VH-VL binders against Stonin-1 (STON1). Designs and how they scored, part 2

Target 1, 134 residues: Stonin-1 (STON1), of Homo sapiens (Human) (q9y6q2r275to408)
Amino acid sequence: GWSFMLRIPEKKNMMSSRQWGPIFLKVLPGGILQMYYEQGLEKPFKEIQLDPYCRLSEPKVENFSVAGKIHTVKIEHVSYTEKRKYHSKTEVVHEPDIEQMLKLGSTSYHDFLDFLTTVEEELMKLPAVSKPKK
Short names: E, the ipSAE of ESMFold2; O, the ipSAE of OpenDDE; V2, 0.75 times the mean of E and O plus 0.25 times the DockQ between their complexes.

## First folded at step 1 (VH-VL)

Design a08 (framework fv_alextatug)
Fold by ESMFold2-Fast, scan of step 1:
Structure a08 (fold): chain C 134 residues (1-134), chain A 123 residues (1-123), chain B 110 residues (1-110)
Amino acid sequence: as target 1 above (134 residues)
Amino acid sequence: EVQLVESGGALVKPGGSLRLSCAASGFTFSNAWMSWVRQAPGKGLEWVGRIKSKTDGGTTDYAAPVKGRFTISRDDSKSTLYLQMNSLKTEDTAVYYCTTEDWGSDEYYMDVWGKGTTVTVSS
Amino acid sequence: QSVLTQPPSASGTPGQRVTISCSGSSSNIGSNYVSWYQQLPGTAPKLLIYSNNQRPSGVPDRFSGSKSGTSASLAISGLRSEDEADYYCAAWDDSLSGVVFGGGTKLTVL
């Protein structure tokens, strides 16, 4: 049940380099994502509850000077805000507000796809939501 | 849409004080790390300082020229960033920009910029 | 003086490729990611490149970044008159515990 991924951890001190480093993840039924500093620990250091407004961003291959080529993806939360059009009292525009929850990477294409598939499967099981269209 | 709007710029005498504000919209401000960057007339960019989210400790970092004189703070309930400037010098004359840092990547780049507010320190 | 060193000016003709250098030390570029900013005349700076070589959405692929050792470069291919601007590099400096900028390069399209 473990997914081995990379992330850039929060700086522990101001002298530390900011490099992609290992993170261990579990994706549990009900859209629960658990993060561990090492495999086999009983308790995650962070747990994220995905809701129906969460999505995976467009997967990319990004080049980093130290880490090289990494497959990257963001877990994003999307909300929609309503704004009145300029000069209109009745016309409104629905604009997406996107918040980044987590950015993950992998040097292994196969492991990367397995993780994305697992997350998408769990997101599909969450209740559908109505979203405004533009 | 992520937007930052600075305000509070004014003409101030040397030794005076001034507080700048930056109103944020279109993102979860409480999660964002925020910075101030300034630019003197006809000169280049100079980083002033930054503040982390309260969840990440709410700590501040300052460039040497402003340490002890400037204070960065935030009010998450108002989605507003502040820069309190004390003991102002003529060399503090600049356009002051509010910026966001990327949440979750911790890479110290300035993602979104406001249009700036002008501070003039002269006698 | 700025902590990171850039040439004060650069120039090219439409369609040409130009490069802007940024030189630092082990405590900044050598240890940390580089970002680049474009400032069009009369406007606020805009993020152009982050993480040494990544483009934000909306930045055309004519712009690319690279880093080697303690130096970084911004390349602009297919130069256009609208690219005439000031360009700044930046990186965190471990010894100063703060962000440092280059002095800026004024790019003129001839």
Scores: ipSAE 0.000, ipTM 0.518, lowest interface PAE 12.1, mean pLDDT 82

Design a09 (framework fv_alextatug)
Fold by ESMFold2-Fast, scan of step 1:
Structure a09 (fold): chain C 134 residues (1-134), chain A 128 residues (1-128), chain B 110 residues (1-110)
Amino acid sequence: as target 1 above (134 residues)
Amino acid sequence: EVQLVESGGALVKPGGSLRLSCAASGFTFSNAWMSWVRQAPGKGLEWVGRIKSKTDGGTTDYAAPVKGRFTISRDDSKSTLYLQMNSLKTEDTAVYYCTTDTEYYYDSSGYYEYMDVWGKGTTVTVSS
Amino acid sequence: QSVLTQPPSASGTPGQRVTISCSGSSSNIGSNYVSWYQQLPGTAPKLLIYSNNQRPSGVPDRFSGSKSGTSASLAISGLRSEDEADYYCAAWDDSLSGVVFGGGTKLTVL
């Protein structure tokens, strides 16, 4: 697993206006992503089952005012909505509907690349779904 | 397992000084934002101030009644938070609590939130 | 005086639903998230609700929060004797650059 950061939506509350929260990430066989508050804990606070419609966005290097330089990537879920083509009763078009599931970051380029490679390999091993997701 | 233990509370004279400590264990202290909150006898809660993690700038914020008199600091190597109290007034008499964000939650909206943890408090009495 | 306004007391009988209000302004509740804390007699405060309406692990779902405009509300359904405590709301205040608390509500279970 890897020491990473989870993007937190900008918030104003008692304890945190933090942009990035530190987490420990694991990727298990079968496309299971586990998030821990820190390394060495027995239980993850969140477990996500990736499906064949999940993808990694184009990796970026971003600068944040407090957190500094971070390598970032999004885990997105892609579905397709079947729509009737304009002025046609028989032709349909499939429009992508992209949902951001997570935005993750790391200050370590090596860990970042290792994570991307591991996730892509696990996604390729997942069995194809028999029906398109709506 | 996650614990905050305050210490250093005492009886002091007006105009005196006192340093409180908060020992943290069971979580990664260096990543946490830390706050002090106080409660006068029989009264409600009053926020004293906070200190951000070093990664988030290490800056401090203070409530108006203590600004210029109190200083919050941290020692990440010892997992310890401090409150240096100078020019103490009788109005500073209170139980002082140490608090922190230790855990993230994934909620039904897909967002992540911190959860506050509080220590048991340490009592400061300022009297002649 | 407290910046956020709460009723000083509230009461109910076992099984009832009670609601505790918290009134602020545009610089605090109107612009920022609200949290709620429970303080049992002789103990430190405990986080009950954060980000207006979210519960930490271990807080039963009979506790709920809401926010509308510059006001927030804590609801306790299925009231139990162990709910007898002081309840505080809190929010960041942009004009003060700090956290502000309500004056607290003493809940009595009759």
Scores: ipSAE 0.007, ipTM 0.602, lowest interface PAE 8.7, mean pLDDT 83

Design a10 (framework fv_alextatug; at its last look DockQ between E and O 0.23; V2 from the best seeds 0.00; counts 0 for: pae E 7.2 > 2, placed apart)
Fold by ESMFold2-Fast, scan of step 1:
Structure a10 (fold): chain C 134 residues (1-134), chain A 119 residues (1-119), chain B 110 residues (1-110)
Amino acid sequence: as target 1 above (134 residues)
Amino acid sequence: EVQLVESGGALVKPGGSLRLSCAASGFTFSNAWMSWVRQAPGKGLEWVGRIKSKTDGGTTDYAAPVKGRFTISRDDSKSTLYLQMNSLKTEDTAVYYCTTTYSLGMDVWGKGTTVTVSS
Amino acid sequence: QSVLTQPPSASGTPGQRVTISCSGSSSNIGSNYVSWYQQLPGTAPKLLIYSNNQRPSGVPDRFSGSKSGTSASLAISGLRSEDEADYYCAAWDDSLSGVVFGGGTKLTVL
């Protein structure tokens, strides 16, 4: 597992600051991601089943403080919406509809890369036939 | 490299007004949430208020003792934070610090500027 | 009056461990992250701990933070004379829509 930071979004119609909260992450066989408030706890506070439509976003380096940098990545779920092609009366294309599931970060580049590799390996093992349709 | 420099502190009479400035350098000011924190002589820290980055809505929040009297603003083109203080009371006497705010941590602080409200 | 409650003083001898408590409520510590600040005499405060238990670069690992329910603690191990300072906890308060500080703890190294 990995000691990471979870981006805590600001609540709608509530005054609260944007923040990064420490969590402990596990990736289990079958594409299961578990989040714990700290290492050694028996129960995760959140468990996510990844499916073949899930992806990792482009990694970025962001500020979590003025002097502090954090490597960040989003776990996204991608679906497609059918649209008519621009300047075409009859041709149809599929446009992506992207839902952000989680935004995670780490101050350790090594741990960050290890996590990305582990998630990608688990995503590759998920069967294409289980892939949902829009 | 990263610095915050407060200025504008002065001796003012009760009921008066004063504007404090905080000049930021060494980081991208426009992305930062900024706060003012004060400390009365021999007393503890007291949060005054904050302003979010324009990207996050540019909204302000104030502690109850200053709400309606103080206004926080920013000028991203000048990398400067302001505190407009109106209807000053003797209880507003303090050293005023500007700070950055990330992950609820106030990670960078200026050295402070002293405001004395007395007759 | 501070919203978060800290002991006004704490003391220890060099090499010992001291712990400073910070008590709040469900609207602040119970729902939000805690940060800690060190203020050496005559200086501006310095961020010591953020997000309950994280240290910024340059803060030695002998400083640690923890949170349980509506309370938080700062632990200082291997106490040194230069640790003599005032220590403050802080958290966002949902009911006040603002940051609240503890009253501060004056740490004396005997």
Scores: ipSAE 0.205, ipTM 0.722, lowest interface PAE 4.2, mean pLDDT 86
Fold by OpenDDE, look of step 2:
Structure a10 (fold): chain C 134 residues (1-134), chain A 119 residues (1-119), chain B 110 residues (1-110)
Amino acid sequence: as target 1 above (134 residues)
Amino acid sequence: EVQLVESGGALVKPGGSLRLSCAASGFTFSNAWMSWVRQAPGKGLEWVGRIKSKTDGGTTDYAAPVKGRFTISRDDSKSTLYLQMNSLKTEDTAVYYCTTTYSLGMDVWGKGTTVTVSS
Amino acid sequence: QSVLTQPPSASGTPGQRVTISCSGSSSNIGSNYVSWYQQLPGTAPKLLIYSNNQRPSGVPDRFSGSKSGTSASLAISGLRSEDEADYYCAAWDDSLSGVVFGGGTKLTVL
């Protein structure tokens, strides 16, 4: 696991500021993210099961304090929704709907890269979502 | 070295206007959120408002007592934060601090500039 | 009146442990991270604790922060004479869309 920063709240809220909170992050086989308040705790405060529609955003470098920069990445869930084009009853366009699940940051480039690699590896191992045959 | 230097504090009459400046150095100003915090004589800290970085939308938030009267702005090319104060009241008398306001908190403070509103 | 509630004063002798409380509500401390600031006499405030319990560089480990529910606490162990200062808690308030401070606690080292 790694020490990371988590943006809280997870989703942008017009009414509240987002802050960085320290967490300890583990990636388990099967694409499970475990987040702990501190390293060594028995129970994570949050667990996220990654699915095949999850992806990592483009990594970025942001100013996080006067003391330095933070490497940031978002875990996103991508879905496709049908939108009707031009008020047509017959023409539908599938547009990607990207939902941010969480935003993570690390001041350690090494840890950051390890995390990215680990998550990508786990994502690739996930079974293809068989669309439930309605 | 990270440094914030406030200026523009003065004695003004009620109803007057004043513009404070905060010169920033030692860090990438354009990416920093900035806040103003004031402290009346012998009183506690009071948040005035903040401005986000341009990349984060550049939006501002204000405390209720100053909303509609004060305006926070920034010139990234000059690494300067501003506080335009209009319709000043006696209760606005305070030392005004500019601060870096990253998501972790207000980690750097200037030395402050004194604003006195008196008839 | 400050949105967050602190005791107006605290005191201790050198070497003692002192605790400063900060009480808020679900819209501020209950939902957001707490920071603490130290203001030495005649000086600008300094960030002491952020994210409830994290210390910036240069802050000794005898300072610690904690949060539970809608309340936060600053603990100072091994009290020193130089710790005599005003201490403020702060948090973002969702309902006010702004930062709120406690009223401050004047810590006297006897």
Scores: ipSAE 0.017, ipTM 0.653, lowest interface PAE 6.9, mean pLDDT 89
Fold by ESMFold2, look of step 2:
Structure a10 (fold): chain C 134 residues (1-134), chain A 119 residues (1-119), chain B 110 residues (1-110)
Amino acid sequence: as target 1 above (134 residues)
Amino acid sequence: EVQLVESGGALVKPGGSLRLSCAASGFTFSNAWMSWVRQAPGKGLEWVGRIKSKTDGGTTDYAAPVKGRFTISRDDSKSTLYLQMNSLKTEDTAVYYCTTTYSLGMDVWGKGTTVTVSS
Amino acid sequence: QSVLTQPPSASGTPGQRVTISCSGSSSNIGSNYVSWYQQLPGTAPKLLIYSNNQRPSGVPDRFSGSKSGTSASLAISGLRSEDEADYYCAAWDDSLSGVVFGGGTKLTVL
């Protein structure tokens, strides 16, 4: 597991514009992402089952404080919608819809890379899903 | 170097007005929420108010003792925060600090400017 | 009186561990993140702890924070003479729509 920062839309710090909250993050076999408020707690406050349509965004370096930097990544879900060309009712095209599931960050480059590697390995192992979500 | 420099502190009579400025440098001012905090002689810290970034709506909140008398504004093109103080009372006597709010706290503070309200 | 309650003073000798309490309510500490500020004599305050227990860059790890219910605590281990200062807790208060501070704790290093 790893100490990370979660971008939590539901918890505003009214003193600042950035809503980063400290969490303890685990990745379990089968692509299960668990988030705890602190290391050592019995239950996660949030658990997400990844599927093969999930991906990691390109990592970025962002300002975390006036002087501090944080490595960030999003977990995104990609789905496709069936669309037909304007004058061809038999031709179908797929257009990706990208939904942000989570935004995560770490000030430790080592922990950040370890997390990315672990998630990518679990994503490669996931069984196929019969119908991707829109 | 990240820096906040307050100016405009003075001796003023009760009922008077005063305008404080806070010049910011070394960071992207337009992304920051900005606050004023004051400290009366020999006393603790007291929050005065806050202005959000324009992207987050640019709105203000004030502590009850100053609401309706003080106005916080910002000029992002000049990287400057302002505090307009009207109807000053002796209880407003304090050192006034400008702070940046970034991430989850008031992480950079100026050195303060002194306001004295006395007959 | 301050909305958040801190002891007015604390003391310790070099090398000891001291703690400073901060007591609030459900409208402030109970619902919102706590931050701590250090003010050395004659200087501006400095952010010491944010998000209950996180240290900004440059703050040594002998400073730690915690929060439980409507109370918060700052701990200083390995006390040094340079830690002699006033310490303030702060949090947003939902009912007041503003930041509230504790009254401050004057830490003396003996």
Scores: ipSAE 0.023, ipTM 0.655, lowest interface PAE 7.2, mean pLDDT 85
ESMFold2 (binder alone), look of step 2: mean pLDDT 93; pTM 0.954

Design a11 (from a01 with heavy chain Y102R D105I S106T G107Y F109M Y111V; framework fv_alextatug)
Fold by ESMFold2-Fast, scan of step 1:
Structure a11 (fold): chain C 134 residues (1-134), chain A 122 residues (1-122), chain B 110 residues (1-110)
Amino acid sequence: as target 1 above (134 residues)
Amino acid sequence: EVQLVESGGALVKPGGSLRLSCAASGFTFSNAWMSWVRQAPGKGLEWVGRIKSKTDGGTTDYAAPVKGRFTISRDDSKSTLYLQMNSLKTEDTAVYYCTTDRYEITYYMDVWGKGTTVTVSS
Amino acid sequence: QSVLTQPPSASGTPGQRVTISCSGSSSNIGSNYVSWYQQLPGTAPKLLIYSNNQRPSGVPDRFSGSKSGTSASLAISGLRSEDEADYYCAAWDDSLSGVVFGGGTKLTVL
């Protein structure tokens, strides 16, 4: 498990000055991500089952005025919407619809990379699924 | 285990005052946003207000029916949340729950206590 | 009355799928995430769904949430007698600067 930091998306309340808060994070076989407020607790406060449409965003290094330097990444769910090409009866295109599920941060570069590697390995092991239907 | 335990509920007369307490354990209280939610007998849930963590500004927000009468405060050294209720009205009769609001993607009430009953009656 | 609108009751038989709607406006559901709470008779409410469609640890995948525009829905598949409870939706309301709840839906399992 890893000590990570969690942040609420800014759009929730524009007057909010939310900061990064510590959590303990585990990745289990089968693509299960568990978050705990503290290490050693019996029950996670959040559990996410990753599916093959989940991805990690491009990792970044961000500087926050209060929290300082943090390595950040987003866990995103990608779905595709089928659309007809204009003036075509048979041609279709698929446009990505990206939902941000979670934004995670770490002050430890080594732990951050280990986490990214572990999540990507678990995503690769998940069985392929059919494309979403209309 | 994460737990919240409310106390202080009582029978009070209209115009009276009462302070409720909520003792938190099993998590880092100082990092949590905390809320009060009430439920009148046989009625639905009604949000009372919230208090942010000190690092997020320590500010409070209140529902219109309680603004100016109720005050939410916290004591991080005691891991305790408070609700000071003044100028009580009969419509304030309810079970009062304290709840956690975690810093995940959205505001929601994760952990709830069992509640403490406030009855405002002559 | 409540700010978010839910049907006052819903019913189903074991094994069926039921859905509970929650209707709001642009200042609440339309701009903010939705959470759902289950209240079993005589107990405190329990978080069932957060961030529109996420389940906390311990909530079975029979429960799912969705949001479209200013409305949200809770779906319960494989209905069981133990699901008989009151269900509430909630969201932050930008115009009120506070959390608003739906009026609650009493789910009866026949």
Scores: ipSAE 0.000, ipTM 0.514, lowest interface PAE 13.7, mean pLDDT 81

Design e03 (framework fv_ebrasodebart)
Fold by ESMFold2-Fast, scan of step 1:
Structure e03 (fold): chain C 134 residues (1-134), chain A 124 residues (1-124), chain B 108 residues (1-108)
Amino acid sequence: as target 1 above (134 residues)
Amino acid sequence: QIQLVQSGAEVKKPGASVKVSCKASGYTFTSYGISWVRQAPGQGLEWMGWISAYNGNTNYAQKLQGRVTMTTDTSTSTAYMELRSLRSDDTAVYYCARVEYTYGSGTYEYFDYWGQGTLVTVSS
Amino acid sequence: QAVLTQPPSVSVSPGQTASITCSGDALPKQYAYWYQQKPGQSPVLVMYKDSERPSGIPERFSASNSGNTATLTISGTQAMDEADYYCQSADSSGTYVVFGGGTKLTVL
């Protein structure tokens, strides 16, 4: 597990939605993320089951006024929306629909890389799911 | 069962200090914060501040900054609120309440369980 | 210096719908929460995150938050619902907790 910073997207708290809070994060076999307020607690406050449509965004480095340099990544869920081609009766296109599930950060590059590697390995082990067909 | 049990009523003279305790049970103390809210006789609720039982971080109402201190003792699952330089208008019922950390805002926002209240009377 | 404004009192007959409003400039961006307080008792959380209901709170309680006004709605109001109701949110920065002035609900 790792000591990380968490930001959950909130449509309601727009002015505070960019704030970060400390967590202790675990990745369990089968692609389960468990988040704790701190290490050593008995219960996670949040659990997320990853599915084969989940992905890690491109990692980036952000500078924060209090925390300083933080390595950040988003966990995103990707689906595809079928749309009719403009004015066509027969042609259909599939457009990606990307939902941000959460954003994670760490001041430790080593922990950050270890986390990314662990999540990618668990995602790779998840059963492949066929995309919808027309 | 989740419970917050507060210390008993206090009578203090102006200029004194009071320290109210709030003992938590039925949940993991360090997973939540404790907020303090007071209510003067016949008046509404006034937020005083909160403390994280996770890391000890505090946030105090601006009007009370310099007079209030909030602490926790994780070994006994107890939160404390000390108010100094008491005035007659500090006469109120003081409540502790459990608050959940909201990571999107980085703060505590609402109070799901409340203590029974502690009446503090400040009179000469 | 955020302020939440509630009507000081609302009256309703048993079985009718009570509506209690809470207005403030931060409400479009901040969650609203609602508490019930009966005489001599501690407040009880009845609605959280605008419209969610805690376990144990009757389904006749509902709430919404639209524009700069949050509303607590009690359908089929009962005598036991007679209490003071407080809304709560945060200031526009999300830093400070703010309570409304409270509404006395009378069921006659």
Scores: ipSAE 0.005, ipTM 0.550, lowest interface PAE 11.3, mean pLDDT 81

Design e04 (framework fv_ebrasodebart)
Fold by ESMFold2-Fast, scan of step 1:
Structure e04 (fold): chain C 134 residues (1-134), chain A 120 residues (1-120), chain B 108 residues (1-108)
Amino acid sequence: as target 1 above (134 residues)
Amino acid sequence: QIQLVQSGAEVKKPGASVKVSCKASGYTFTSYGISWVRQAPGQGLEWMGWISAYNGNTNYAQKLQGRVTMTTDTSTSTAYMELRSLRSDDTAVYYCARDLGYSYGLFDYWGQGTLVTVSS
Amino acid sequence: QAVLTQPPSVSVSPGQTASITCSGDALPKQYAYWYQQKPGQSPVLVMYKDSERPSGIPERFSASNSGNTATLTISGTQAMDEADYYCQSADSSGTYVVFGGGTKLTVL
């Protein structure tokens, strides 16, 4: 597991200046992500089941005024929606709809790379699911 | 377009079992989960559990562990919820709802509900 | 016990702003969701992931989640908004989905 940070949604409350909250993150066989408030706790506060449509975004290095320099990545779910082509009555395409599931950060490049590699490995082991036909 | 259609109302005696179905259409069934939520007459919503339509993995509410089983049939895009050893306090409207599976607790589409009455 | 606490009822006059709160210790780390339920009908998702609005839900619906309190706000409240409103999130462990007890919104 890894000591990471979870992006906290932006709030309109003037007293909330924290953009990132510390978590302990585990990846389990079968594509399960578990998040804990800290290492050593028995119960995760959140568990996410990855499916074959999940992906990691392009990793970034970002500098935040409070959190400092951190390595960031998003876990995204990609679904396909049938949409009519612009100005066409008969032509349809299947377009990707990308939803951000969560955004993670780490100050440790080594832990960050280990995490990315572990998630990609688990995603590759998930059984393939048929995508919508064109 | 996206629909969840549930089976019809049931009347059961205490100690019996009930199995409610939820047929999905208009989306890729195996990309999502199905949560089951019940509501006793005049009461609030109570989450019963979740099943992944992709691999059949389940997570059941603690209060119902040992009495509930959730399954899916991918060939018919149908989810099932079976509740055993029925009691009078299991009388409720039972809903299925699409749960994104990969993100906890987003119930964006709901079935019409199935009334289950448990009476002697 | 319910992890999410809502007021049992809220009353507003037509055209006024209604505010429904939902409090719970997991809300800083877990998303909040809101559902509207009218008598005899299935719940309808009205807000998701704290502050996002589904397609087809009027712009007068908005929501926030700050600290340990999530809030659903209905501006220019109409008679058709009279319903029970439920917040939903997860327990502190993230293992179980939890609903608030519900708030009856009365528009008089």
Scores: ipSAE 0.000, ipTM 0.498, lowest interface PAE 18.3, mean pLDDT 80

Design e05 (framework fv_ebrasodebart)
Fold by ESMFold2-Fast, scan of step 1:
Order: sequence, then structure tokens, then C-alpha cells
Structure e05 (fold): chain C 134 residues (1-134), chain A 118 residues (1-118), chain B 108 residues (1-108)
Amino acid sequence: as target 1 above (134 residues)
Amino acid sequence: QIQLVQSGAEVKKPGASVKVSCKASGYTFTSYGISWVRQAPGQGLEWMGWISAYNGNTNYAQKLQGRVTMTTDTSTSTAYMELRSLRSDDTAVYYCARDDYEGSFDYWGQGTLVTVSS
Amino acid sequence: QAVLTQPPSVSVSPGQTASITCSGDALPKQYAYWYQQKPGQSPVLVMYKDSERPSGIPERFSASNSGNTATLTISGTQAMDEADYYCQSADSSGTYVVFGGGTKLTVL
């Protein structure tokens, strides 16, 4: 597992949506992410089941006061909304609807890369299904 | 054993300041935030603000901005809440609580009674 | 300013189900939390993130958050459940924590 900084997007927490908190993260076989407030706890405070339409965003490097250089990435879920193409009566366009599930950051480049590699490998193992529709 | 232990009761005159301490033990101090909540005699709970023990970032209740300051000392695993320009309606029990960054206040200090009287 | 509205008091007979409501416009978007406070004691978290129960809290405690109303339900209510109950959430922006006014539960 890995120590990361977390920002959860599903519901706004009681603090600013841009605030970060330290967590301990595990990735389990089958695309399961478990988040703990600290290492050594038996129960995660959040568990996410990844599906084949989850993706990692392009990693970024952001600078913060005190913490300094932090490597950040988003775990996103991609669904598609059908919309009629302008000037067409029959053709439709499927526009991506991207929902941010989780934003993670790490001060350790090595841990960050190891995490990204592990998540990508688990996503590749998930069974293929049709893209979700809204 | 997870504990938050607060400093003892205080009696202050109007216009004075009070600084309440909250010493944490039994967990990694920097993995959680600390929220401060007060309760006037016979009244309900009122949130005062939050501080990150990791980076010191704060977020104060609008009503108290300009009068409250929250700090931490990671070397002693202690959080502090200072309230200035005290008025009689600041008389309350002041609590610190462990905050999981999502708003669950799962462990609370025993409370500190602050009495503001002339 | 955001406000969470609770009934000031609820009475229930031993063994019956108590229901305490908490209403506010931000509840569709924000988590609800519940605390129990007995006289002279610190509050105790009894439910978190709308419907989750902390370890050590009896199964007779449950909660939901639907529409503009969060509800704490205590089934098989016991005399030891007499206390003040507070709901907690946030304002619509998620920036400020808001507590309800509290409900005094009496088991008669």
C-alpha cells in the first residue's frame, strides 16, 4: 500500500473542496481501491470498485506551500451521452461525460509511479463490457 | 487508546482572550484534522472551525472569523483554539474533536468550560 | 444562512421505534451525521455519512438521507437511549459545518 494525499469528490466534505488529507491506500485484485486514514487500521473508510470505464487522468505536478512538489492524478469514470449532430436528422454524436471519482497526490515520485502502474494493470484485467450510457 | 485531553476550565473578563489546548494520543496526529465545537449552557452545538494537523490549513465559521485562531504543534500532538475579544455570550463548553477530513467527529475531548463574566 | 431543522423533542415508549428528522436544503448534496449527547457528557458519533454506523453502536440505530430530510431511527428504544440528538451536515457550498438545533428524546 501507499501513503497519499486525498480529495474525495462524490459529496463535498465539511472543508473546502480543494483541501487535502493524508491517507493510506491499497489496491486489491479485481480493481478494488481501499482507503484508510492511516496504515494498520483494519477497516477502510472508503472502498471503490473500479469498472472498465474508469481511467487515470494525465498525471500532473502541482506545487503547494509546505508540501512542495506533489504528483497528482484523477481517477475518472467515463460514460457517454447521445446527442443529435447539428444539421443532421439521423446522425448522433456520443459526447463523453466525465465524472471525477477521486483525486490523489503523492510527494514520492516512485510510490506515485508504482501506484499508477498497479491501477493500470488491474484495469486491464477487468472484463470487457459495453460503455455505460446516460 | 485514542484520547483527546483538553485544558481546564477558565474564567475570563469581557474583552480578554482564552486559549484552549487539546492533546491527542493513540493515533497518528497528522493523519486527521481537528474541529472545534462549542455549546452554550442549555443550548445546542455550534461549529467554530477546523484545522489540518498535516499542513495547518484552517477553515473558520463565518461568525467567528477575525476573532478565532486555530494552531497545532505536531511535536506535542496538541491543537489550540484561541478566541479573542470575549463577550458574555461566549460562555460555553468548548470541545475539540478528531475530524476525518469528511466531517465525521469520531472522538471528542472532555470539554473545557469557559465562563466570561464581569 | 444554512439551517438544519429538528423537532425540539420526541417521546417514545420503551421497545417502540423513535424517529428523529433533520431537514435542510443542502441535504441532497451533503452527508448527514448524528450525535448522541447525555447530560454532562461529550457528544458521541452514532451515525456517519448518511447511513453508516460506527463500530460499537447498537444495530438498533439506523439512518437515512433522502430529499431534504435526514432521519435517525432507533428501533426497540431503551431507557439508556434518552439523550439529546444532533444532526450535522454542511452548507450548500460544503465549506461550513452546520448542526441542527437538537432533539431531546424521552423514553417514558
Scores: ipSAE 0.076, ipTM 0.703, lowest interface PAE 6.4, mean pLDDT 85

